VH-VL binders against PH domain leucine-rich repeat-containing protein phosphatase 2 (PHLPP2). Designs and how they scored, part 4

Target 1, 249 residues: PH domain leucine-rich repeat-containing protein phosphatase 2 (PHLPP2), of Homo sapiens (Human) (q6zvd8r785to1033)
Amino acid sequence: SHGLAEMAGQRNKLCVSALAMDSFAEGVGAVYGMFDGDRNEELPRLLQCTMADVLLEEVQQSTNDTVFMANTFLVSHRKLGMAGQKLGSSALLCYIRPDTADPASSFSLTVANVGTCQAVLCRGGKPVPLSKVFSLEQDPEEAQRVKDQKAIITEDNKVNGVTCCTRMLGCTYLYPWILPKPHISSTPLTIQDELLILGNKALWEHLSYTEAVNAVRHVQDPLAAAKKLCTLAQSYGCQDNVGAMVVYL

## First folded at step 14 (VH-VL; framework fv_adalimumab_6cr1)

Design s42 (from b19 with heavy chain A50R)
Fold by ESMFold2-Fast, scan of step 14:
Structure s42 (fold): chain C 249 residues (1-249), chain A 122 residues (1-122), chain B 107 residues (1-107)
Amino acid sequence: as target 1 above (249 residues)
Amino acid sequence: EVQLVESGGGLVQPGRSLRLSCAASGFTFSSYAMHWVRQAPGKGLEWVSRISDNSGYIYYADSVEGRFTISRDNAKNSLYLQMNSLRAEDTAVYYCAKDTRYMEWADYFDYWGQGTLVTVSS
Amino acid sequence: DIQMTQSPSSLSASVGDRVTITCRASRGINNYLAWYQQKPGKAPKLLIYYASTLQSGVPSRFSGSGSGTDFTLTISSLQPEDVATYYCQQYDSYPYTFGQGTKVEIK
């Protein structure tokens, strides 16, 4: 089961979208996702439904989690068409399925992201971040890559004054500085794995991983847990769109 | 069967120009990005340039930017590389290479041509 | 640019031997890595993509593994026709870069 909370803050529209399917691929797996367009709601909404359909097609063509996740992101990026030329979105997908090495008794979690949405696993009460944050300020290797490719980095730490994200779906006019290629990680799920938290940039800028896990670890209702995370971010001064999803494992 | 056949290589003096062609068959050429990759004698592979299926997105290695121009003619199933201001360091076998899917950025190469040798020497 | 470094630069092994070639990226490239085989006088041929996915028609004795920065190509039972130079290539970001190559010869 899962709970989702989204709050606009001081902005006049919600540019965060999420998807959650506790039953996916005819009941074989589960998929969860979060999308953040920063200043546009169009791409997050398109990705909310499009990416699940793309993933369903790709898992039928490959059993390799890296292959079907990479293809899901690249095909979804291409399917944005003209809307993806100037608009961009962070995208995070979490896919839970029976472990191919031992499908009868265990599950695996595959997490893929571009942009700044992150999934954090609670394993034995400790946070295990499973995503890479693709921003100029948080990823020195990405910052160096973008500079080596001769992008203009403005004083406010943005690529050509547009975005601090170094990878996202869409934003094709800033290629090769901004790439649609996700970070992908897979982990077998253990008895110690309690829950999964999906959050956007605003959530993780205001809550540490440990604080987020501790805030929700003993909350019984996933919806109450997700709302608690958003409320904590707002109490710490967050005025942007904030999104949180809590998945009980 | 997929085939890529390069032509246009030869001996050329530094500072001059040369145009390479690649004739494609056995697949829907207009649906795939195409690349040029080169290999200097006795050395490894070096990516040179990429063109998207509709010519909308074109990219070059820094070493050739401003000197080389990649283009394609989908009606003729042909890829081209116009090489201007040639330098001795451009001496290499030039391979035409096919990207793998109907995607903007797969960027590994499932088929290669046999290559055409370009020698830049006085 | 992402630098790809292969080890060893060359090796000699007997028919039937297990051969291992490594490739290291100077930055994390996730699983965006391909392996190519280039036989003397011929164009490269794709063996493996997404670090571990075998290209259709490639013999099952070839396998790939790794993620992030460290990758391995394995030939489980070397055959005479496997004499070639092997290249890794990253395609996480451009410019797309290749390793310097590993030459495999038979004793």
Scores: ipSAE 0.104, ipTM 0.669, lowest interface PAE 5.8, mean pLDDT 86

Design s43 (from b19 with heavy chain S52T)
Fold by ESMFold2-Fast, scan of step 14:
Structure s43 (fold): chain C 249 residues (1-249), chain A 122 residues (1-122), chain B 107 residues (1-107)
Amino acid sequence: as target 1 above (249 residues)
Amino acid sequence: EVQLVESGGGLVQPGRSLRLSCAASGFTFSSYAMHWVRQAPGKGLEWVSAITDNSGYIYYADSVEGRFTISRDNAKNSLYLQMNSLRAEDTAVYYCAKDTRYMEWADYFDYWGQGTLVTVSS
Amino acid sequence: DIQMTQSPSSLSASVGDRVTITCRASRGINNYLAWYQQKPGKAPKLLIYYASTLQSGVPSRFSGSGSGTDFTLTISSLQPEDVATYYCQQYDSYPYTFGQGTKVEIK
């Protein structure tokens, strides 16, 4: 089970979208996702409607977690067409399926992201971040890559004054500085794995991983847990769109 | 059956120009990014240049930028590399290589040509 | 640029031996790594992509592993036809970069 909360804050648009399917691919697995367009709601909503269908097709063509997830992002990026020329979106997908090495007794979690939405696993009460934050401020390696490629970095720490994200779906006019290539990680799920938190940039700017895990670890209702995370971010001064999803494992 | 056939290599003096061609067959050429990769005698592989499926994006290694020009003709299923102001260090076998994707998602090279030797010597 | 370092630079082993070649990236490249085999006088041939996925038609004695910065190519039982130079390549971001190569010879 899962709970989802989304709040617009002081913005007049909600540019965060999410998807959740507790039963996916004929009941074989589950998929959860979050998308953040920052200043546009068009791409997050489009990705919310299409990415799960793309994933369903790709998992039927390969059992390799890296292959089907990379292909899911590639195909989804290409399907944006002309809308993807100037608009971009953070995208995060979490897929849980039976472990191919031991499908009768274990499951695996595969997490893929571009942009600044992150998935954090609670394993034995401790946060295990599974995503990479692709931003100029938080990723020195990505910042150096963009500088080596001679992009113009503005004083507000944005690529060509447009975005702080160094990877997104869409935004092809800023290639090669902004890439659609996701970070992909897979982990077998253990008995110590309690829950999974998906959050957008605004959530993780206001809550540490430890704070987020501690806030929800003993909350039994997933919706109450997700709402708690969003209201906690707002209590710390968040005025942007904030989204949180809590998945109980 | 995918085939990439390079041509145009040969002996050339420093400071002169040479144009390489790569003839592609067995796949939809216009749907894939294409690359040039070179290998100096007895040395390793060095990526030289890439061009996306519609020529919308073109990239060069720092060592050749400003001197080499990559281009393609999708109607002729052909890839080209115009090499100007050649230097002794440009001596290498030049391979035409097919990407598995377009450049916005640059991937590995699933097919390579046999290569064409370029020797830059006085 | 991302520097790719292979070790060893060369090795000699006997037919039937297990051979391992390592590749290290100067920055995290996730699983965006390919391995190529180049036999003397021939073009490179793709062996492995996404760090561990075997290309169709490549013998099962070849395998790849690793993620992030450390990667390994393994030949479980070396055959005479495996004499070649092996290259790793990162494709996380441009410019594309290759390792220096590992030359595999039979004793």
Scores: ipSAE 0.650, ipTM 0.854, lowest interface PAE 1.8, mean pLDDT 88

Design s46 (from b19 with heavy chain Y57R)
Fold by ESMFold2-Fast, scan of step 14:
Structure s46 (fold): chain C 249 residues (1-249), chain A 122 residues (1-122), chain B 107 residues (1-107)
Amino acid sequence: as target 1 above (249 residues)
Amino acid sequence: EVQLVESGGGLVQPGRSLRLSCAASGFTFSSYAMHWVRQAPGKGLEWVSAISDNSGRIYYADSVEGRFTISRDNAKNSLYLQMNSLRAEDTAVYYCAKDTRYMEWADYFDYWGQGTLVTVSS
Amino acid sequence: DIQMTQSPSSLSASVGDRVTITCRASRGINNYLAWYQQKPGKAPKLLIYYASTLQSGVPSRFSGSGSGTDFTLTISSLQPEDVATYYCQQYDSYPYTFGQGTKVEIK
């Protein structure tokens, strides 16, 4: 099961959206996602409504997690059409399915993201980050890539003064600096794997991975767990949109 | 079934121009990005240029930018490379290559033409 | 620009041998790497994409592995028709770059 909490903070709009399907692909798998448009609510809501359907189509075309997940992001990016030209969104998908090496008795988790939403797995009480943060401040390789392609990085760490994110769905007017190509990671799930936390940029800027895991590890209600993460972020001074999802495994 | 056929290569003097063509068949040409990739005699592959499905995005390697122009004619299923101010180091076999994506940018190449040799020499 | 370093530059092996070719990116490229085979006098042909996904019609003796910066192409049992130069290519970001190639010969 899962719980989701979203808070607008001091902003007039909530530009974070999420999806959660405890039963996916004819009951064989589960999918969870989080989307953050920063200043727009349009793209997160569109992705919330479309990405699961794209994933369902792509998993029917390939069993390779790198292939179906990359295709899911690229097709979703394409489907944004005109809205994706100037608007962008962080996107995170977590897909749990039978392990291809042993589909009868084990499961695998595949995590893919662009932008700054992250999934963190609790394995034996310890956090295991599964996402890459595509921001100029946190990714020196991405900062160098963008500089090599002759973008101007402004004093506030934004590509051409627009965004700190170096990969997003949409934002096609900033290509080739901003790319829709995701980071993809897979891990077999074990009995030690207790829960999965999805959070947006605001959550992870205010809570360490260890603090987030410790805050929810012994909370029995997934909704209470997700809400606790958001209120902790706000108690530490978060004034932005904050989103958290907790999935018990 | 997918075919890419290059033409227009030949011997050309330094400083002059040459235009390469690539005729595509067996797929919906107007839906894919297309590329030019070259290979100097006895050397490796070098990406030269890319054009999106609708010509809305065009990219060049630094070595050819300002001298080469990529274009396409979707009605004729044809890709072109106009090469101006040719230099000896442009001597290479030029391959037409098909992208796997319907998007406005390049990915990897699932099909290649046979190549056309361009020799820049006095 | 992302530099792709391929090793070895050439190798000679016997029919039935296991052959390994490596490719290293100067920066992380996730799984956005393809392998091409170029037989003498022919155009390159796609073997593998997304680092480890075998292109349809390519013999199962070919396999790819790796992620991030370090990648490997393996031929589990070399055949006479595998004499070729093999190239890796990153397609994580513009400009796209190739390795320098590995020439595989049979003796």
Scores: ipSAE 0.307, ipTM 0.744, lowest interface PAE 4.4, mean pLDDT 87

Design s48 (from b19 with heavy chain N54D)
Fold by ESMFold2-Fast, scan of step 14:
Structure s48 (fold): chain C 249 residues (1-249), chain A 122 residues (1-122), chain B 107 residues (1-107)
Amino acid sequence: as target 1 above (249 residues)
Amino acid sequence: EVQLVESGGGLVQPGRSLRLSCAASGFTFSSYAMHWVRQAPGKGLEWVSAISDDSGYIYYADSVEGRFTISRDNAKNSLYLQMNSLRAEDTAVYYCAKDTRYMEWADYFDYWGQGTLVTVSS
Amino acid sequence: DIQMTQSPSSLSASVGDRVTITCRASRGINNYLAWYQQKPGKAPKLLIYYASTLQSGVPSRFSGSGSGTDFTLTISSLQPEDVATYYCQQYDSYPYTFGQGTKVEIK
């Protein structure tokens, strides 16, 4: 099961959207996602409504984790059309399916993201981050790539004064500085895997991975767990949109 | 069957110009980014230039920037490389290569032409 | 630019031998790596994409592994027709860059 909480903070729009399907691909798998448009609500809402359907099509074309997930992000990026020219969105997908090597008794988790939404797995009470944060502040390799390609980095640490995010779906007018290519990782799920936390930039800026895991590990209700994370972020001074999802495994 | 056929190579003197062509068939040419990749005699592969499906994005290797111009004609299923101010170090086999995607994704090359040799020598 | 370094630059092995070629990226490229085979006098041919996915029609003796910065191409049982130069290529970001190539010869 899962719980989701979203708060607008001091902003007049909620630019964070999420999807959750505890039963996916004919009931064999599960998919969870989070999208953050920063200053627009259009792309997160569109991705929330379309990306699971794209994934469903792609898993029927390939059994390879990297192939179907990369294709899911590519097709979703392309489907944004004109809206994707100047608007962009962080996107995070988590897909749980029977493990190809032992489908009768074990599952695998594939996580893919562009932007600043992150998935963190609780394994034996310890956080296991599964996403890469594509921002000028947190990724020195991405910052160097953008600088090498001669982008203008403004004083507030944004590419051409627009975004601190170095990869996102959409935002094609800033290519090749902003790329739609996701980080993709897979891990077999073990008996020690207790829960999965999805959060946007605002959540992870205010809570450490350890703090987030400890806050929810012994909360029995997933919705209460997700609300607790958002409330903690606000108590630490978060005034932006914040989103958290907790999935019990 | 996907085919890419390069033409236009030959012997040319330093400082002069040459235009390469690539004729594509067997796929929807207008849906994919296209690339030029070269290989100097006895050396490795070097990416030269890329053009998006709609010609909206065009990129060059630093070594050819300002001298080479990539273009495409989707109605004719053709890719071109205009090579100006040629230098001895531009001597290479030039391959036309098909991307699996459009420009913003940047992927691997699933099909290559047979190449056309350009020799820049006096 | 991302630099791709292959090792070894050349090797000689016997038919039936297990051959490994390594490729290292100067920064993380996730799984955005392809391997190409170029036989003497021919154009390159795609062998492997997304680091470990075998291209249709390529013999199963070829396999790829790795992620991030370190990658390996393996030929489990070298055949005479495998004499070629092998190249890795990153496609995480522009400009595309290739390794310098590994020449495989039979003793």
Scores: ipSAE 0.565, ipTM 0.841, lowest interface PAE 2.5, mean pLDDT 88

Design s49 (from b19 with heavy chain A33Y)
Fold by ESMFold2-Fast, scan of step 14:
Structure s49 (fold): chain C 249 residues (1-249), chain A 122 residues (1-122), chain B 107 residues (1-107)
Amino acid sequence: as target 1 above (249 residues)
Amino acid sequence: EVQLVESGGGLVQPGRSLRLSCAASGFTFSSYYMHWVRQAPGKGLEWVSAISDNSGYIYYADSVEGRFTISRDNAKNSLYLQMNSLRAEDTAVYYCAKDTRYMEWADYFDYWGQGTLVTVSS
Amino acid sequence: DIQMTQSPSSLSASVGDRVTITCRASRGINNYLAWYQQKPGKAPKLLIYYASTLQSGVPSRFSGSGSGTDFTLTISSLQPEDVATYYCQQYDSYPYTFGQGTKVEIK
């Protein structure tokens, strides 16, 4: 089970979209995702409608977590077409399936992302971040990669004055500085894994991982948990689009 | 069967120019990124240049930037490397390599040509 | 640029031995790493991609592991035909970079 909350803040439109399928691939697994277009709603909405179908095709062709996730992001990136030339979106996808080593009694979680949406696992009450934040300010290695490729980084810390995100789906006019290649991680799920939190940049800028886990760990309703995270971020001064999803494991 | 056949190598004097060609067959050439990779005698592999399916994206190693020009002719299934202002350090076997992906996403090399030797010496 | 460092530069082992070659990236490259085999006088051949995925037609004695910055190529039971130089390559970002190579010889 899952809960999702999205709030526009003081923006005039909501540029965050999410997907959640508690039953996926004929009931074999589950998939959850979050997309953040920053200032466009077009790409997050398109990815919300297409990315699960792409994943379904890719898991039929490979059992390797890195292979099917990388292919899912590549195909989804290409499917953006003309809209993907100037517009970009953060994308986070979480896939839970039976563990190939022990499919009868255990599950594995694979998390893939580009951009600044993050998934955080609560394991025994402690946060386990599973995503990489692809931004000039939080990732000095990405900042150096972009500089080595001779991009202009402006005083407001943006690539060619456009974006602080160093990896996104779409935004092909800034290739090779902005790449659609995701960070992919997998972990077997244990009895100590209580819940999974998906959040966009605005959520994680206002809440620490520990604060987020503590805020929801004892909330029984997943929707109430997700709403609590968003209102807490707003109480700390968040004025941007904020999205949170809580998945109980 | 995928085949990549390089040609155009030979002995050339420093400061002169040479053009390499790679003839591709067995796949839809116009859909894939193509690369040049070189290997100096007795040394390791060095990536040189890449070109996208429609020539919209082109990349060079710093060591060749401004001197080498990669190009392609999709109607002829051919990849080219124009090498100007050649130096002794450019002496190497030059390989044509096929990317596994297309359009804006470049990946690893699933097929390589046999290579063509370029010797830059007086 | 991302620097790729292989260890060892060369090794000699007996037929049937387990051989391990390591590759270290100067920064995180996720799983965007390939391994190539180059036999004397031949072009390189793809062995492994996405750090651990075996290329079709490559013998199962070859395997890859690792993520982020540290990677390994293992040959579980060395055969005479495995005499070659092995290269790792990152494809996380341009410019693409290779390790310096590991030469594998039989004693």
Scores: ipSAE 0.163, ipTM 0.710, lowest interface PAE 5.1, mean pLDDT 87

Design s50 (from b19 with heavy chain A33G)
Fold by ESMFold2-Fast, scan of step 14:
Structure s50 (fold): chain C 249 residues (1-249), chain A 122 residues (1-122), chain B 107 residues (1-107)
Amino acid sequence: as target 1 above (249 residues)
Amino acid sequence: EVQLVESGGGLVQPGRSLRLSCAASGFTFSSYGMHWVRQAPGKGLEWVSAISDNSGYIYYADSVEGRFTISRDNAKNSLYLQMNSLRAEDTAVYYCAKDTRYMEWADYFDYWGQGTLVTVSS
Amino acid sequence: DIQMTQSPSSLSASVGDRVTITCRASRGINNYLAWYQQKPGKAPKLLIYYASTLQSGVPSRFSGSGSGTDFTLTISSLQPEDVATYYCQQYDSYPYTFGQGTKVEIK
C-alpha cells in the first residue's frame, strides 16, 4: 500500500504530479512515480497519464531493467512533442518486479530518475537513497559536464538562466546541456526493506533522509505518513510545491 | 539488410578540403541520428560528429569544431562530412555509424560502414 | 570529457580460455556503455549495449557486466575467430568517448 500528499505552499499552482499502481504488468509488479515541472503543470500531468502505459509496453519487449527503463524515459520524452520543446519536468519511476535471477523467490526494485525527485528506501531503519540529484548545486560532475559543453551558468545557478536541473524530460531546446537520460539503479528487496519514500526537490531540501525515514517508520497509515512529511517540510520553512509518497513494502 | 557505404577519401595536402559521403540503405534513414567516427592508423576509435534525424541537433568533437561540417540529405539517404583546413592529425579511416535513436537522444552505434581512408600528407 | 581506460592493453590466451577485459570511466555513466569488436581491416561490430545486453546474432560466450564506472567484457571460451581489438564506448553524454582498445590474440 501507498499514501500520497501534495501541497502548493505559497505558489498559486501545483506543478507536482504522482502515479501509483500497487498492481502492474498483469499483477506481477508495482509502479510508483513522481513528476515536478517547477513552474509548469502541463508536463507533470501529461507524464502522470502516460508513463505507466509506456513502461507496460517496454517491460513486454525486454526483461533487462536498464533497457526497459531507459526506453520508457526516451519514449515518454518523445511523446511530449511540442510541449517538450521549452517545458521540462523532473521524473521519477520506481518499479517493483520479480527478481530476474530468482523470479520465484524474490523481488527487485528498479528506480530511474531525471531531475530532482528522489526515492529513498528504508532498509532496517536506515535510509538508502536510490536516485541521483541532477542539479547544478548538488552534482559537481553534471555541473562540469554542462560547463565543458559551453553552456552559460548564471549567478543563480541555472543553465542559460533557465533551470538548475541538468537532466529533465522535455526542455529539448537546451539539449545537449539538459539530457533526458535517467540514472537507473536496481536493488534486490529483502525482508529488512520496510518502506519507500518518493519526494520532490522541496521535500528533500527541508528533510534529511534519516529524518524522513524516522518521521514515517512507525506511522501505520500511509496517507498520514505522506502528509506528515509535507507538513514537516512546511514547518521548516518550505514555501514551494512539496510532494511526498510513502509505499509500505 | 542495413548498409552504410562511405566514399570520398583519399590523399590530400595539409590545409586543403575534402568531402566524405555515406550512402545508407536498408532502414528508414530519416528516422535515425547519424555519426562520423574516425580511427588513425594503428590507433583507437574517436567520435567526430553527430547529426539528428532532422538536422536540428549537430555536435562536433573539439578537435574538429569550426573545421568540419556534418550534414545529411534525407531524400537521398546520404550523410556528409565537409572537412576544411585539414591537418596531418586528421589522417584516419572515417566510419559512418548509425545511431539507434532519433531526435535529442543519442545512443550506441548498431551499424557501421566499412570506412574510407583519408591521408593528410605533403 | 569522460575518459575511458581499458585494461589490459593486450592479452594472449589459448582457445577455450576465459578472457576478461576491463573498462573504467572517469565519471559515473550508469549503464550507458557499449562494447565493439574490430578485426584487422574491418569496421567495428557492436557486441553489447547498455553494459550487459547482447546484440542480436552475437554468440552467447560474450557477456558484459558493470555499472557506474567499472565494466567488464567476458569471453567465456575463447575461439580463434575472436582474435580482434575490443573497444568500450560511453554514450551517457557528448562528446562520446572510447577506450583505447584491448588487443586479444591466440597463443
Scores: ipSAE 0.601, ipTM 0.839, lowest interface PAE 2.1, mean pLDDT 88

Design s51 (from b19 with heavy chain S31D)
Fold by ESMFold2-Fast, scan of step 14:
Structure s51 (fold): chain C 249 residues (1-249), chain A 122 residues (1-122), chain B 107 residues (1-107)
Amino acid sequence: as target 1 above (249 residues)
Amino acid sequence: EVQLVESGGGLVQPGRSLRLSCAASGFTFSDYAMHWVRQAPGKGLEWVSAISDNSGYIYYADSVEGRFTISRDNAKNSLYLQMNSLRAEDTAVYYCAKDTRYMEWADYFDYWGQGTLVTVSS
Amino acid sequence: DIQMTQSPSSLSASVGDRVTITCRASRGINNYLAWYQQKPGKAPKLLIYYASTLQSGVPSRFSGSGSGTDFTLTISSLQPEDVATYYCQQYDSYPYTFGQGTKVEIK
């Protein structure tokens, strides 16, 4: 099961969207996702409505987690059409399926993201981050890549004054500086794996991974857990859109 | 099935121009990004230029920027490389290479032409 | 630009030997890495993509592994037809860059 909470803060728009399917592909797997458009609500909502269907088609073409997840992001990027030329969105997908090496008793988790939404696994009470943060401030290698490609980085640390994110779905007018290619990671799930937390940039700027895990580890209700994370971020001064999802494993 | 055939290579003097062509068949040419990759004699591979499926995105290696121009004609299933102000360092076999994708998602090269030799010397 | 460094630059092995070629990226490229085989006088041929996915029609003795910055191509049992130069290529971001190549010869 899962719980989701989203709060607009002091902004007049909610530019964070999420998806959750506790059963997917006729009950064979589960899918969870979070999307953050920063200043636009159009792309997150579009991705929320389409990305799970794209994943369903891609898992039928390949059993390789890297291949089907990369293709899911590529196809989703292309499906944005004209809206994707000027607008962009962070995107995070988590897919749980039976492990092909031992499908009767084992599951695997595949996490893919562009942008700044992150998934964190609680394994034996310890946080295991599974996502990469694609921003100029937090990723020196990405910052160097865009500089090498002759992008102008403004004083407020944005690519051509537009965004601090170095990877997003959409935003094609800033290619090759802004890329739609995700970070993909997979891990076998164990009996020690208690829960999964999905959060947007605002959540992770205000809560450490350890604080987030400790805040929800002993909460029985997934919705109460997700609400607790958002409320805690706001108590630390968050004024932006904040989204959190807690998935019990 | 898939074929890429380069032509237009030859001996040319420094400072002059040469135009390479690549004829594609066996796939829907207009759906894929295309690349030029070169290899100097006895050396490794160097990516030169890329063009998206609709010519909306065009990119060059720093070593050829401002001197080379990539273009395509989807009606003729053809890729071109116009090489100006040639230097001795441009001497190489030039390969036409097919991307597995189009537009802003460039990937690996699943098919290559046989290559055409360009020698820049007096 | 992302610099790709292969090791070794050349090797000689016997038929049936296990051969390992390493490729290192100067910064993280996730698993956006391909391996190509180039036989003398011929164009390169794709062997492996996404670091570990074998191209259709390529013999199962070839395998790839790695992620981030360190990658390996393995030939489990070297055959005479495997004499070639092998190149890694990153496709995480433009410009695309290749390793300098590893020449594999039979003793």
Scores: ipSAE 0.582, ipTM 0.844, lowest interface PAE 2.4, mean pLDDT 88

